# Designs tried in a protein design chat: VHH binders against FERM and PDZ domain-containing protein 2 (FRMPD2). Part 30

Target 1, 301 residues: FERM and PDZ domain-containing protein 2 (FRMPD2), of Homo sapiens (Human) (q68dx3r342to642)
Amino acid sequence: RDLCVVLLNGQHLEVKCDVESTVGAVFNAVTSFANLEELTYFGLAYMKSKEFFFLDSETRLCKIAPEGWREQPQKTSMNTFTLFLRIKFFVSHYGLLQHSLTRHQFYLQLRKDILEERLYCNEEILLQLGVLALQAEFGNYPKEQVESKPYFHVEDYIPASLIERMTALRVQVEVSEMHRLSSALWGEDAELKFLRVTQQLPEYGVLVHQVFSEKRRPEEEMALGICAKGVIVYEVKNNSRIAMLRFQWRETGKISTYQKKFTITSSVTGKKHTFVTDSAKTSKYLLDLCSAQHGFNAQMG
Short names: E, the ipSAE of ESMFold2; O, the ipSAE of ESMFold2 at other seeds; V2, 0.75 times the mean of E and O plus 0.25 times the DockQ between their complexes.

## First folded at step 15 (VHH; framework vhh_etentamig_d1)

Design v4 (from y2 with G100H Y113H; at its last look DockQ between E and O 0.01; V2 from the best seeds 0.00; counts 0 for: pae O 25.7 > 2, placed apart)
Fold by ESMFold2 at other seeds, look of step 15:
Structure v4 (fold): chain B 301 residues (1-301), chain A 124 residues (1-124)
Amino acid sequence: as target 1 above (301 residues)
Amino acid sequence: EVQLLESGGGLVQPGGSLRLSCAASGFTFSSYGMSWVRQAPGKGPEWVSGIDTSGGSTYYADSVKGRFTISRDNSKNTLYLQMNSLRAEDTAVYYCARGHSETYYIDEGYFDHRGQGTLVTVSS
């Protein structure tokens, strides 16, 4: 039986496994192939509606595989089973990462999340990060570049929404000028600067999941951001999210679920905040994710 | 010193074929997994295909499955990529890369074990 794992560099690794294979077995195979040593930050996830859901290591692959995967060992387009190697726990500073390969994985995920608009920041920072990614790959601005002739495709470095707002031509010019004026950096040095910038973003390390208000106006969409520091409540409008409430773990008295409902009780005010999810499984997942992130926060001191 | 020399690139019409070669020296070729990585102008590196030490297991990115075939000849220290049904999006500089030890995985942060690449251009 074949399973595809998407690595952070975009590679699609085909993994052969048995019906009784677990997520943990696949994780070990994938991380060994990637030569990762600091494994506690990573997990395997599946994607649902543009959101990543991390899997427990003991989960059997057959429990989460698409229909027909268990009974058809041959590779078929109908039975494609895809998982993603993702970072689940984000350190507060890249210096806490012991190995350069681990820092490289953080860079790759943060870059991908920015390009795919999963991690938001303002235009100035988006352009800065695009230039840093160029420097990581190509180094200095080409010294004899003619200003109107591109040496990169904007879509590979700048999110599509910004390209639409600024136009591709303006993005090309602005990124090129910023690259020309930037310090000489290449490879890991540029990646570390990328990490330094992204770790300061408000949404750094925030795992965002769609929810709805319990009783609000029709069409009100919300999201929960779960991270090492706590939980962020967002209101979502026009594909944009605005932070409305924040709960640090020490301010969180109780997190509970009932069916599709997920409830946070403030230990400071005693107030309950209830959100509706798409399923009881999602509500339980969010509770488990909060517990995991809370535990990670305690370990970082 | 590790040396990798890619060749076989060129200009090809959509639907055409090319065979890339990578001559390896400076290390025990048969002890390492190998990969092909491509990079379009202004884009980040994209892993294309990988192969274990013996050639018994081969791996492909979804974008090239069914069209590309990786192979190796350990007696000639050479890695190959047969590229069929080429598309415009396959236009890139193609690099071979030495994997980490016996695996075909490449360390993107320590990508100093690559050649200069060979340009593949697919256009009408």
Scores: ipSAE 0.000, ipTM 0.080, lowest interface PAE 25.7, mean pLDDT 81
Fold by ESMFold2, look of step 15:
Structure v4 (fold): chain B 301 residues (1-301), chain A 124 residues (1-124)
Amino acid sequence: as target 1 above (301 residues)
Amino acid sequence: EVQLLESGGGLVQPGGSLRLSCAASGFTFSSYGMSWVRQAPGKGPEWVSGIDTSGGSTYYADSVKGRFTISRDNSKNTLYLQMNSLRAEDTAVYYCARGHSETYYIDEGYFDHRGQGTLVTVSS
């Protein structure tokens, strides 16, 4: 029985497992293959509706596998069961990470999240991050390049929404010129500066999930951002989210679920804030995620 | 219909001051917590400040704490933001937003609506 694990470097790893195998067994195999030592920040996730959902290590693969996976005794070239190695817990400063390989994984995920517009920032910062990614891969500006001719594909470094606003040609010229004027920075040093810039972003380390308002009819689209600092409530309109409220963990007395409802209760006032999710499973997941992030915040590592 | 109308934005030098107003109509203003939210060019929205129904409790993002003061006048259905010691980083469109009707405090509540916004530009 086979499953595919997508690594942050883009590699698709085929993992062989038994019917009784757990997520933890796959996680150990994958992280050993990747030579990762600082494992507490990572988890395996599945993707649903463009959102990542982390799995507990004790979860049996058969409970989350697609229909018929347990009954596939023969090899298949097409993996029907895919998991993702992702960072679940984000440190406040990359200097808290003790191994360069761990910092590289943070860089890879943050870069992918910027490009896929899962992590937002302004146009100037997007261009800066694109140049830093170029420096990480190529180092200095290529000496023998004609200025207007591309040595990189803009879509690999700059999000599509910015390319559409500026045009591909202008993005290519501006990123190339910024790269040409940048100081000599390469490899890990460029990645560390990328991390320094991204860790200052308001949405750094925020895991965003769609929810809906309980009190409105029809229910209005919202999102919850769950991170080490607490919970952020967003209103979502026109593919744009606006932070409306932040709850710090010290202000949160109780988080509870009932059916599709997810409720945060203030420890001081007793006030309740209730959101509707797409399923009872999602509500329980958000509760568990909040508990995990709160625990990470308490340990600060 | 709930309507929020921001005003008082403009161009100001770094270190200067500006006072924003938000005129509220179409709901019982004194029954709702209120907030200010800003969006800089090319960035996502950022919560700035919140105030409870009576004005007795006020809340601020770390980036503006000590420089900005939120207030309200329930008799005039108006929310205010006094912005002092302005920096280039404060350049944004500022929106007022109504909290959820069941809450007395905006930091722990859901925001229902925002206005059209007022532009604040801080430059030399």
Scores: ipSAE 0.000, ipTM 0.148, lowest interface PAE 17.3, mean pLDDT 81
ESMFold2 (binder alone), look of step 15: mean pLDDT 82; pTM 0.838

Design v5 (from u2 with H100Y; at its last look DockQ between E and O 0.01; V2 from the best seeds 0.00; counts 0 for: pae E 18.2 > 2, placed apart)
Fold by ESMFold2 at other seeds, look of step 15:
Structure v5 (fold): chain B 301 residues (1-301), chain A 124 residues (1-124)
Amino acid sequence: as target 1 above (301 residues)
Amino acid sequence: EVQLLESGGGLVQPGGSLRLSCAASGFTFSSYGMSWVRQAPGKGPEWVSGIDTSGGSTYYARSVKGRFTISRDNSKNTLYLQMNSLRAEDTAVYYCARGYSETYYIDEGYFDHRGQGTLVTVSS
């Protein structure tokens, strides 16, 4: 049987496995193929409702596979089992990453997260990051440029929402001018500067998941941001999230679940904050994710 | 009554190994995440390692990563810490701690209930 693993460079790997194979077996095969050595930052995830959910290495593939995968249906036309190689744990400083290949993977994911609007930042920073990505791929501004189409497609470097707000023409002009005025910077050096900029963002390393209020009117959409530093509670309106509460791990007294409910108790105020998830499985996942991120934070100090 | 009983400490040369155990009783052990915490003389508590309820996820402080291994046996209500490549700075009293519900999370600056701990001394 076959499944597809999407790598951070965009490559789709076909992985052959037994029906009884585990996520760990697939992870080992994929990371070996990609020649990755600093494996503790990575995990395999599935996508549900535009969110990534990381899988434990012991999880059997049959527990998460789509219907019919066990019977090996027409694979050439019906291959629907897809996993993603993603970064689960984000270091506070890229200098903690010992291998250039690991830093390249961080760059690739952060670039994708910027373009896909999973990681937000202001307009000036978005333009700066676009130029750094151009420099990583092409180096200096072309001294010789034909009077024809732009030398890059804005959509490959700047998120769609900014393009709509500024117009494609203005984005093209601004990015080109910033690229023209930039110092020569190539490949890994540009990627490192990209990493330096993104690691300073408030939402760097924050894993965001939809939840709902338990209030008298529980229709209110919210989100939890879980990261090495703690938990962020967001209010969500018009697909825009606004931080309402922040819990550093030292301020988090108790995290618990009961069926579809996820509860955080402040150790400072004693207040309990309860959120409703779509399933008991999601509630348990969020608890486990909090535990994992807290443990990672202790590693960094 | 919740009880946690640490054992396995002792005097060890630098580079040596020890295996710590924590026998748990008075609560449903498999329903709680667990942690090891240590306290060196004159210092505050320092979280060392954590483990989820199933043992599927393990976590380590930077100072011990790669040298220590946490594990649990839910059938015996016992938490373990395998300590290898010990250094003088690992000298401390080691405590096991019950996490909040299913999480191993512990406020490292405050503990309500602790066992007596087990002393680990690493010296030339």
Scores: ipSAE 0.000, ipTM 0.145, lowest interface PAE 17.9, mean pLDDT 82
Fold by ESMFold2, look of step 15:
Structure v5 (fold): chain B 301 residues (1-301), chain A 124 residues (1-124)
Amino acid sequence: as target 1 above (301 residues)
Amino acid sequence: EVQLLESGGGLVQPGGSLRLSCAASGFTFSSYGMSWVRQAPGKGPEWVSGIDTSGGSTYYARSVKGRFTISRDNSKNTLYLQMNSLRAEDTAVYYCARGYSETYYIDEGYFDHRGQGTLVTVSS
């Protein structure tokens, strides 16, 4: 039986497993292949509606596999079962990571999250991050190139929404000029600067999930951002989110679920904030994710 | 309790100057980077300028670079924005915001503010 795991470098790894295999068994195989040693930050996730949901290591693959996967081994290559190796827990400072390979994985995910617009920041920071990624891959500006001849594809370094606003030509010119004028950085040193910039972003390490307001008709689209420091409540319009509320764990009295509802009670005001999810399973997942992130935050103190 | 009190706004002609102030209390001001954010009528918040904890490094949006100067006085818990060569496009309510820990960065769609802001109107 075959399962595909997408690694942070974009590699698709085919994993052979039994019908009784668990997520933990796949995780061990994948992290061993990738030579990862600091495993506590990582997890396997499935994608649903462009959101990643982390799986418990004890979960059997047959419980989450697409229809037909366990009953039709390799006779139909159309039964694709795909999981993703992702970072679940983000350290407050990259210096807490013991191995350069772990820091590289953080860099890869943060770069991907910037490009895929899961992690937002302003135009000036987006351009700076694009240049740092160029420096990580190319080092100094290539002097052998004909001036103004492109040596990179803008889509690999700058999010599509910024390219649409500025045009590809303007992005190419501005990023190239910034790269030409930048200090000589290469490889890991440029990646570390990338990490330094991204770890300062307010949405660094925030795992965002769609929810809805129970108080508006039609129910207003919202999102919850769950991270080591607490929970952020967003209002979402036009594929853009605006933070409305922030709950640090110290300000959070009770988190509970009931069917599709997820409720946060402020310990400061006593006010309850209730959100609607697509299922009771999603509500429980969000509760468990809050518990895990809160526990991770305590370990970093 | 964190408090940020903006002042210094007003009506000014194009090309004029204003100096904004932000009095901070309820937190260790010198431990945080700070920013100015503005919100024009009918628009979302826009980051304007940022400053590190000591005032040694300053940062500006392209739309204001060369015209605005951010500064801070940690002994008075006060953040400043000197605005020169004002344009009609600078008309907005200006807010000060504390950054995440020592950084000046804030998300343009989210900022940690406690004040009502100060209105700057550039009109002829």
Scores: ipSAE 0.000, ipTM 0.186, lowest interface PAE 18.2, mean pLDDT 82
ESMFold2 (binder alone), look of step 15: mean pLDDT 83; pTM 0.850

Design v6 (from u2 with H100R; at its last look DockQ between E and O 0.41; V2 from the best seeds 0.00; counts 0 for: pae E 5.1 > 2)
Fold by ESMFold2 at other seeds, look of step 15:
Structure v6 (fold): chain B 301 residues (1-301), chain A 124 residues (1-124)
Amino acid sequence: as target 1 above (301 residues)
Amino acid sequence: EVQLLESGGGLVQPGGSLRLSCAASGFTFSSYGMSWVRQAPGKGPEWVSGIDTSGGSTYYARSVKGRFTISRDNSKNTLYLQMNSLRAEDTAVYYCARGRSETYYIDEGYFDHRGQGTLVTVSS
């Protein structure tokens, strides 16, 4: 049987496995292929509704595969089994990462999350990050380039929503001018500055999942952001999220699940905050994710 | 007023079995889901198992699934935990609690219990 794993550099890796293979076996093969040594931060995830859900290493692939995968793989959307190598645990500072390749993976995921609008920041920062990504790939402004012709495609560096608001022409001009005026950086040095900028963002390292309000009428779309520092509650309107509440772990007494419900209980007030998920499986996943992030925070900060 | 009395703990060798009981009083037992929570020496509380009001649905932590069986007798206001294939890591004080909700305790002092619990010791 065939499984596709999407790496952070965009490579699609075809992995041969049998029906009895586990997620852990695939993870070990993929990380070995990618020559990764600092494995603690990474996991394999599947995508559902534009959200990534991380898998336990002991989970058997047959339990999560699409229908038909176990019998005979086909080149159809119904039989495609795709997993993603993703960062699950984000360090507070890239200097805690000991290997250059690990920092490169953080850069790749953060860049992709910016471009795909999973990680939000203001227009000025989006332009700055675009220039840093351009510098990481190509270095300084090309003095030999004819100024009348673009030397990069804006959609590779700037999110589509910003291109729509500014127009592609204005983005091209502003990014080019910022690149021309920037200090010369290349490769890893530009990537490190990219990481430095993104680490300051409020949503850095936040894993966002859709939930719904139990109490408001009608039920409103909300989201939970789960990260090393705690849990963030968002209200969501028109694909835009606004942080409404923040719970640091030390302010949290316990987290409970019951069927589709996920409840955070404050250790300070005893007040309960309950959210509705799409399934009992999702509620349990969020509880487990909180447990994992809490444990990471205690060990590595 | 609400009282939960755990019993049935003791010393047992690895691979052995025990049955814990929890006698409930001071509330309408059949109206509440119930759970077992344990606390090993030097560790925070750990949710073990839960059961709905009728006993029709049961839930287990991964560490005990397949070895432990939760049940209830609403006519006797009693909750049970049958523990088979016991291991040294099952050594803990076991408490029963109202509510079957699976719970992750962040603040170890937040655990609110109504009885003294019953000690289970598995020799190693």
Scores: ipSAE 0.572, ipTM 0.803, lowest interface PAE 1.5, mean pLDDT 87
Fold by ESMFold2, look of step 15:
Structure v6 (fold): chain B 301 residues (1-301), chain A 124 residues (1-124)
Amino acid sequence: as target 1 above (301 residues)
Amino acid sequence: EVQLLESGGGLVQPGGSLRLSCAASGFTFSSYGMSWVRQAPGKGPEWVSGIDTSGGSTYYARSVKGRFTISRDNSKNTLYLQMNSLRAEDTAVYYCARGRSETYYIDEGYFDHRGQGTLVTVSS
């Protein structure tokens, strides 16, 4: 049987496996192909409703595959089996990453998350990050001979929402001018500066998942941000999220689930904070993710 | 009366393996999530691993993940912990604990029942 794994550089890797293969077997094959050595930060995920859900290495592929994948060789139908190689655990400082290839993977994912608006920051920082990505690919400004021809597409460097707000022409001009005035920086050095800027963002390393308020009505959308430091509770309105509560792990006694409910219990006060998910499976996943992130935090010391 | 009886502890060299068992009685074993908790001499308790009611999902402390495997046999009312690649810091009394189903304990003070323990010593 065949499945597709999407790498962070955008490459689609076709992986051959049998019906009883595990996620771990695929992960090992993919990371070996990519020549990755620092594997503990990475995982395989599937996408549901624009959210990534990480899989445990012991999970058998047949349990998560689309209909028809188990019974026959690959078809031309809509039952393509696709997984994503993603970073699950974000280090607090890029200097903890020992290999340049690992830092490059962090750069690729953070750049993609900025462009796809999974990681938010203000306009000034978005423009700065766009210029750093240009420098990583092109080095110094190429227009030293007073030419007026564009050398990049704004959509590849700046999120669509900022382009809409500023207009494409204004973005092109401002990013080009910032690039022209920037110091000589290229390749890995530009990527490292990109990492330095993004690791300071409040939502760096935060894995965000949709939940709902238990109290009033399902119409009141919320989100949980799960990261190495703990859990963040967001209210979500008009495609914007605002942090309402933050729970550090040391302030958390336990996390529990019951059917569609996910509950955080404070170790200091005993207060319980309950959220509703779309399924018991999602509630269980969020508990598992908290367990994994808490364990990662302890490992980072 | 709820009873949890651990066994399988002993002395082992670093890098060695050991398998712990916990016999449960006095309650419907298949209705409860189960955990292993350990306590090193002079230290507070540390959660090690957990398993849901069916055995379908397992959880591990970062310090043991990849080395330890929790499992259960609901037909025999027995919980297991396979410990591989043992290290000196794994030396502790290991307890079988009945947890609330599908709960991850960050503060080990939320356990409600545990056994008397079995000693694991990892030394040369």
Scores: ipSAE 0.083, ipTM 0.557, lowest interface PAE 5.1, mean pLDDT 84
ESMFold2 (binder alone), look of step 15: mean pLDDT 84; pTM 0.863

## First folded at step 16 (VHH; framework vhh_etentamig_d1)

Design aa1 (from r6 with D52Y S54E; at its last look DockQ between E and O 0.85; V2 from the best seeds 0.67)
Fold by ESMFold2, look of step 16:
Structure aa1 (fold): chain B 301 residues (1-301), chain A 124 residues (1-124)
Amino acid sequence: as target 1 above (301 residues)
Amino acid sequence: EVQLLESGGGLVQPGGSLRLSCAASGFTFSSYGMSWVRQAPGKGPEWVSGIYTEGGSTYYARSVKGRFTISRDNSKNTLYLQMNSLRAEDTAVYYCARGGSETYYIDEGYFDHRGQGTLVTVSS
């Protein structure tokens, strides 16, 4: 049976497996292929509605595969069973990562999350990050302009929403000028600066999931951000999210689920904050994710 | 005054069985979901199993599913946990608690409406 795993460098890896294979077996094969040694930060996830959901290592592939994958009908294209190698646990400082390859994976995911608008920041920072990515790949500004061609495509470095707001021409000029004026950085040095900038962002390492209000206004869309520091409650309006409440782990008494409901009980106020998810499975997933992030936070000291 | 009294703990060898009981008083037992929560020495509370109201669904932590069975008798205001195929890692003080929801405890003070617990020790 065939399974596609998307790596952070964009490579699509075809993995042959048995119907009895586990997520852990695939994870080991993929991380071995990628020569990763610091494995505790990574996991395999599936994507649902632009959100990544991490899988436990003991989970059997057949239990999460798309319908029909067990029966293995003949298909001309790669099967629809796709998983993603993603970072689940984000360190507070890249210096905690022991190997350059691990830091490179953090860089790749953060760059992708910026471009795909999963991680938000202001225009000035977006331009700065684009220049750092250019420096990581190309080094210093090219001194020759043969045929007056741009040396990069803006969409590879700057999110589409900023390109639409500034226009591609203005982005090209601004990024090129910033690159020309930048100090000499290349490869890992530029990637480390990219990491230094992104790790200071308010939503760095925050895993965001859509939830719904339990209040009398079910049309109020909300989101939960789960990270090493705790849980963030967002209100979602006009396609943007605004943090309304933040619960550090020390401010949280317990987290509970029942059916589609997910409840945070504050140890500061004693109040319960209940949200509705799309399924009991999602509610349990969010509880397990909180448990994992809380444990990671304690491990980081 | 809410009271929960756990019993049935003891020393048992790996692979053995125990049945825990929880006598409830001071509230309308049938109106509440109930759970079992355990705490190993030096560790935080761990939710084990939950049961909703009379005739309601039962839920289990992955570590005990298939080995433990939660039940209740609303006419006797009693909650039960049948524990089979016991392992060393099941060693803990077991508490009965109001609320059937699966729960992750961060602050041990938010493990409320519990009894004194009953000790289960799984060892040769």
Scores: ipSAE 0.598, ipTM 0.814, lowest interface PAE 1.0, mean pLDDT 87
Fold by ESMFold2 at other seeds, look of step 16:
Structure aa1 (fold): chain B 301 residues (1-301), chain A 124 residues (1-124)
Amino acid sequence: as target 1 above (301 residues)
Amino acid sequence: EVQLLESGGGLVQPGGSLRLSCAASGFTFSSYGMSWVRQAPGKGPEWVSGIYTEGGSTYYARSVKGRFTISRDNSKNTLYLQMNSLRAEDTAVYYCARGGSETYYIDEGYFDHRGQGTLVTVSS
């Protein structure tokens, strides 16, 4: 049986496994192939509705595979089984990461999340991050390129929504000018500056999941952001989210689930905040994710 | 005057079984979901299992699922926990509590128990 694991550098690995293989076995094979040594930050996830859901190491692949995967190992195209190597636990400062390869993985995921609009920040920072990614790949502005064809595709560095608001031409001009005026940076040095900027963002390390309030209007949608520091409650309108409430772990008494409901109880106010998820499985997942993030935060110090 | 009295704990060998009970008084037992919560020495409270009144829905922590069975007898105002295939890591003081929802306790003081609990010790 075949499954595809997508790495953060964009590489697609075909992994051969048997019917009884676990997520943990695949994780070990993939991380060994990628020469990753600091494994505690990473996990394997599946994607549902543009959201990543991390899998436990003990989970059997057949339990999560697409229908038909285990019965027809020579299938050509009806269902593909794809998992993603992702960062689950984000350190507060990149200096806590011991290996340059680990820092490179953080850079790759943060860059991808910005481009694919899973991680939001203001337009000025988006342009700055685009220039830093450009510097990581090209170094200094190409002096001989002033009146030639563009030396980069804007879509590779700037999110589509910003390109739409500014136009591709204006983005090209502004990013090029900012690159021209920037200090000389190259490779890892530019990546580290990218990390410095992103780790200061309010949504850094926040794993966002869609939820709903009881009897909500169709235009009104909510989300939960779960991270090492706690939980963020968002109101969502037109794919734009606004933080409404923030619960640090020390401000949280308990988290409870019942069927599709997920409840945060504040230890400061005593108030209960209840959200509806798409399934009891999702509610349980969010509880477990909170437990994992709370434990990670305590371990970081 | 809500009162919960746990009993049935003791010393047992790994792989053994115990049945805990919780006598409830001072409230309308049948109207509330109920839970078992345990606390191992030096550790925070851990939700173990819950049971609701409607349809008899039961829920279990992953660490005990398949080994423990929660039940209730509303005519006797009593909550039960059948514990099978016990392991050393099940050693804890077990408390019953009102409320059936699966819960992750962040603030240890937020677990407000009414009884002294019943000690379960699993060792060879």
Scores: ipSAE 0.625, ipTM 0.826, lowest interface PAE 0.9, mean pLDDT 87
ESMFold2 (binder alone), look of step 16: mean pLDDT 82; pTM 0.842

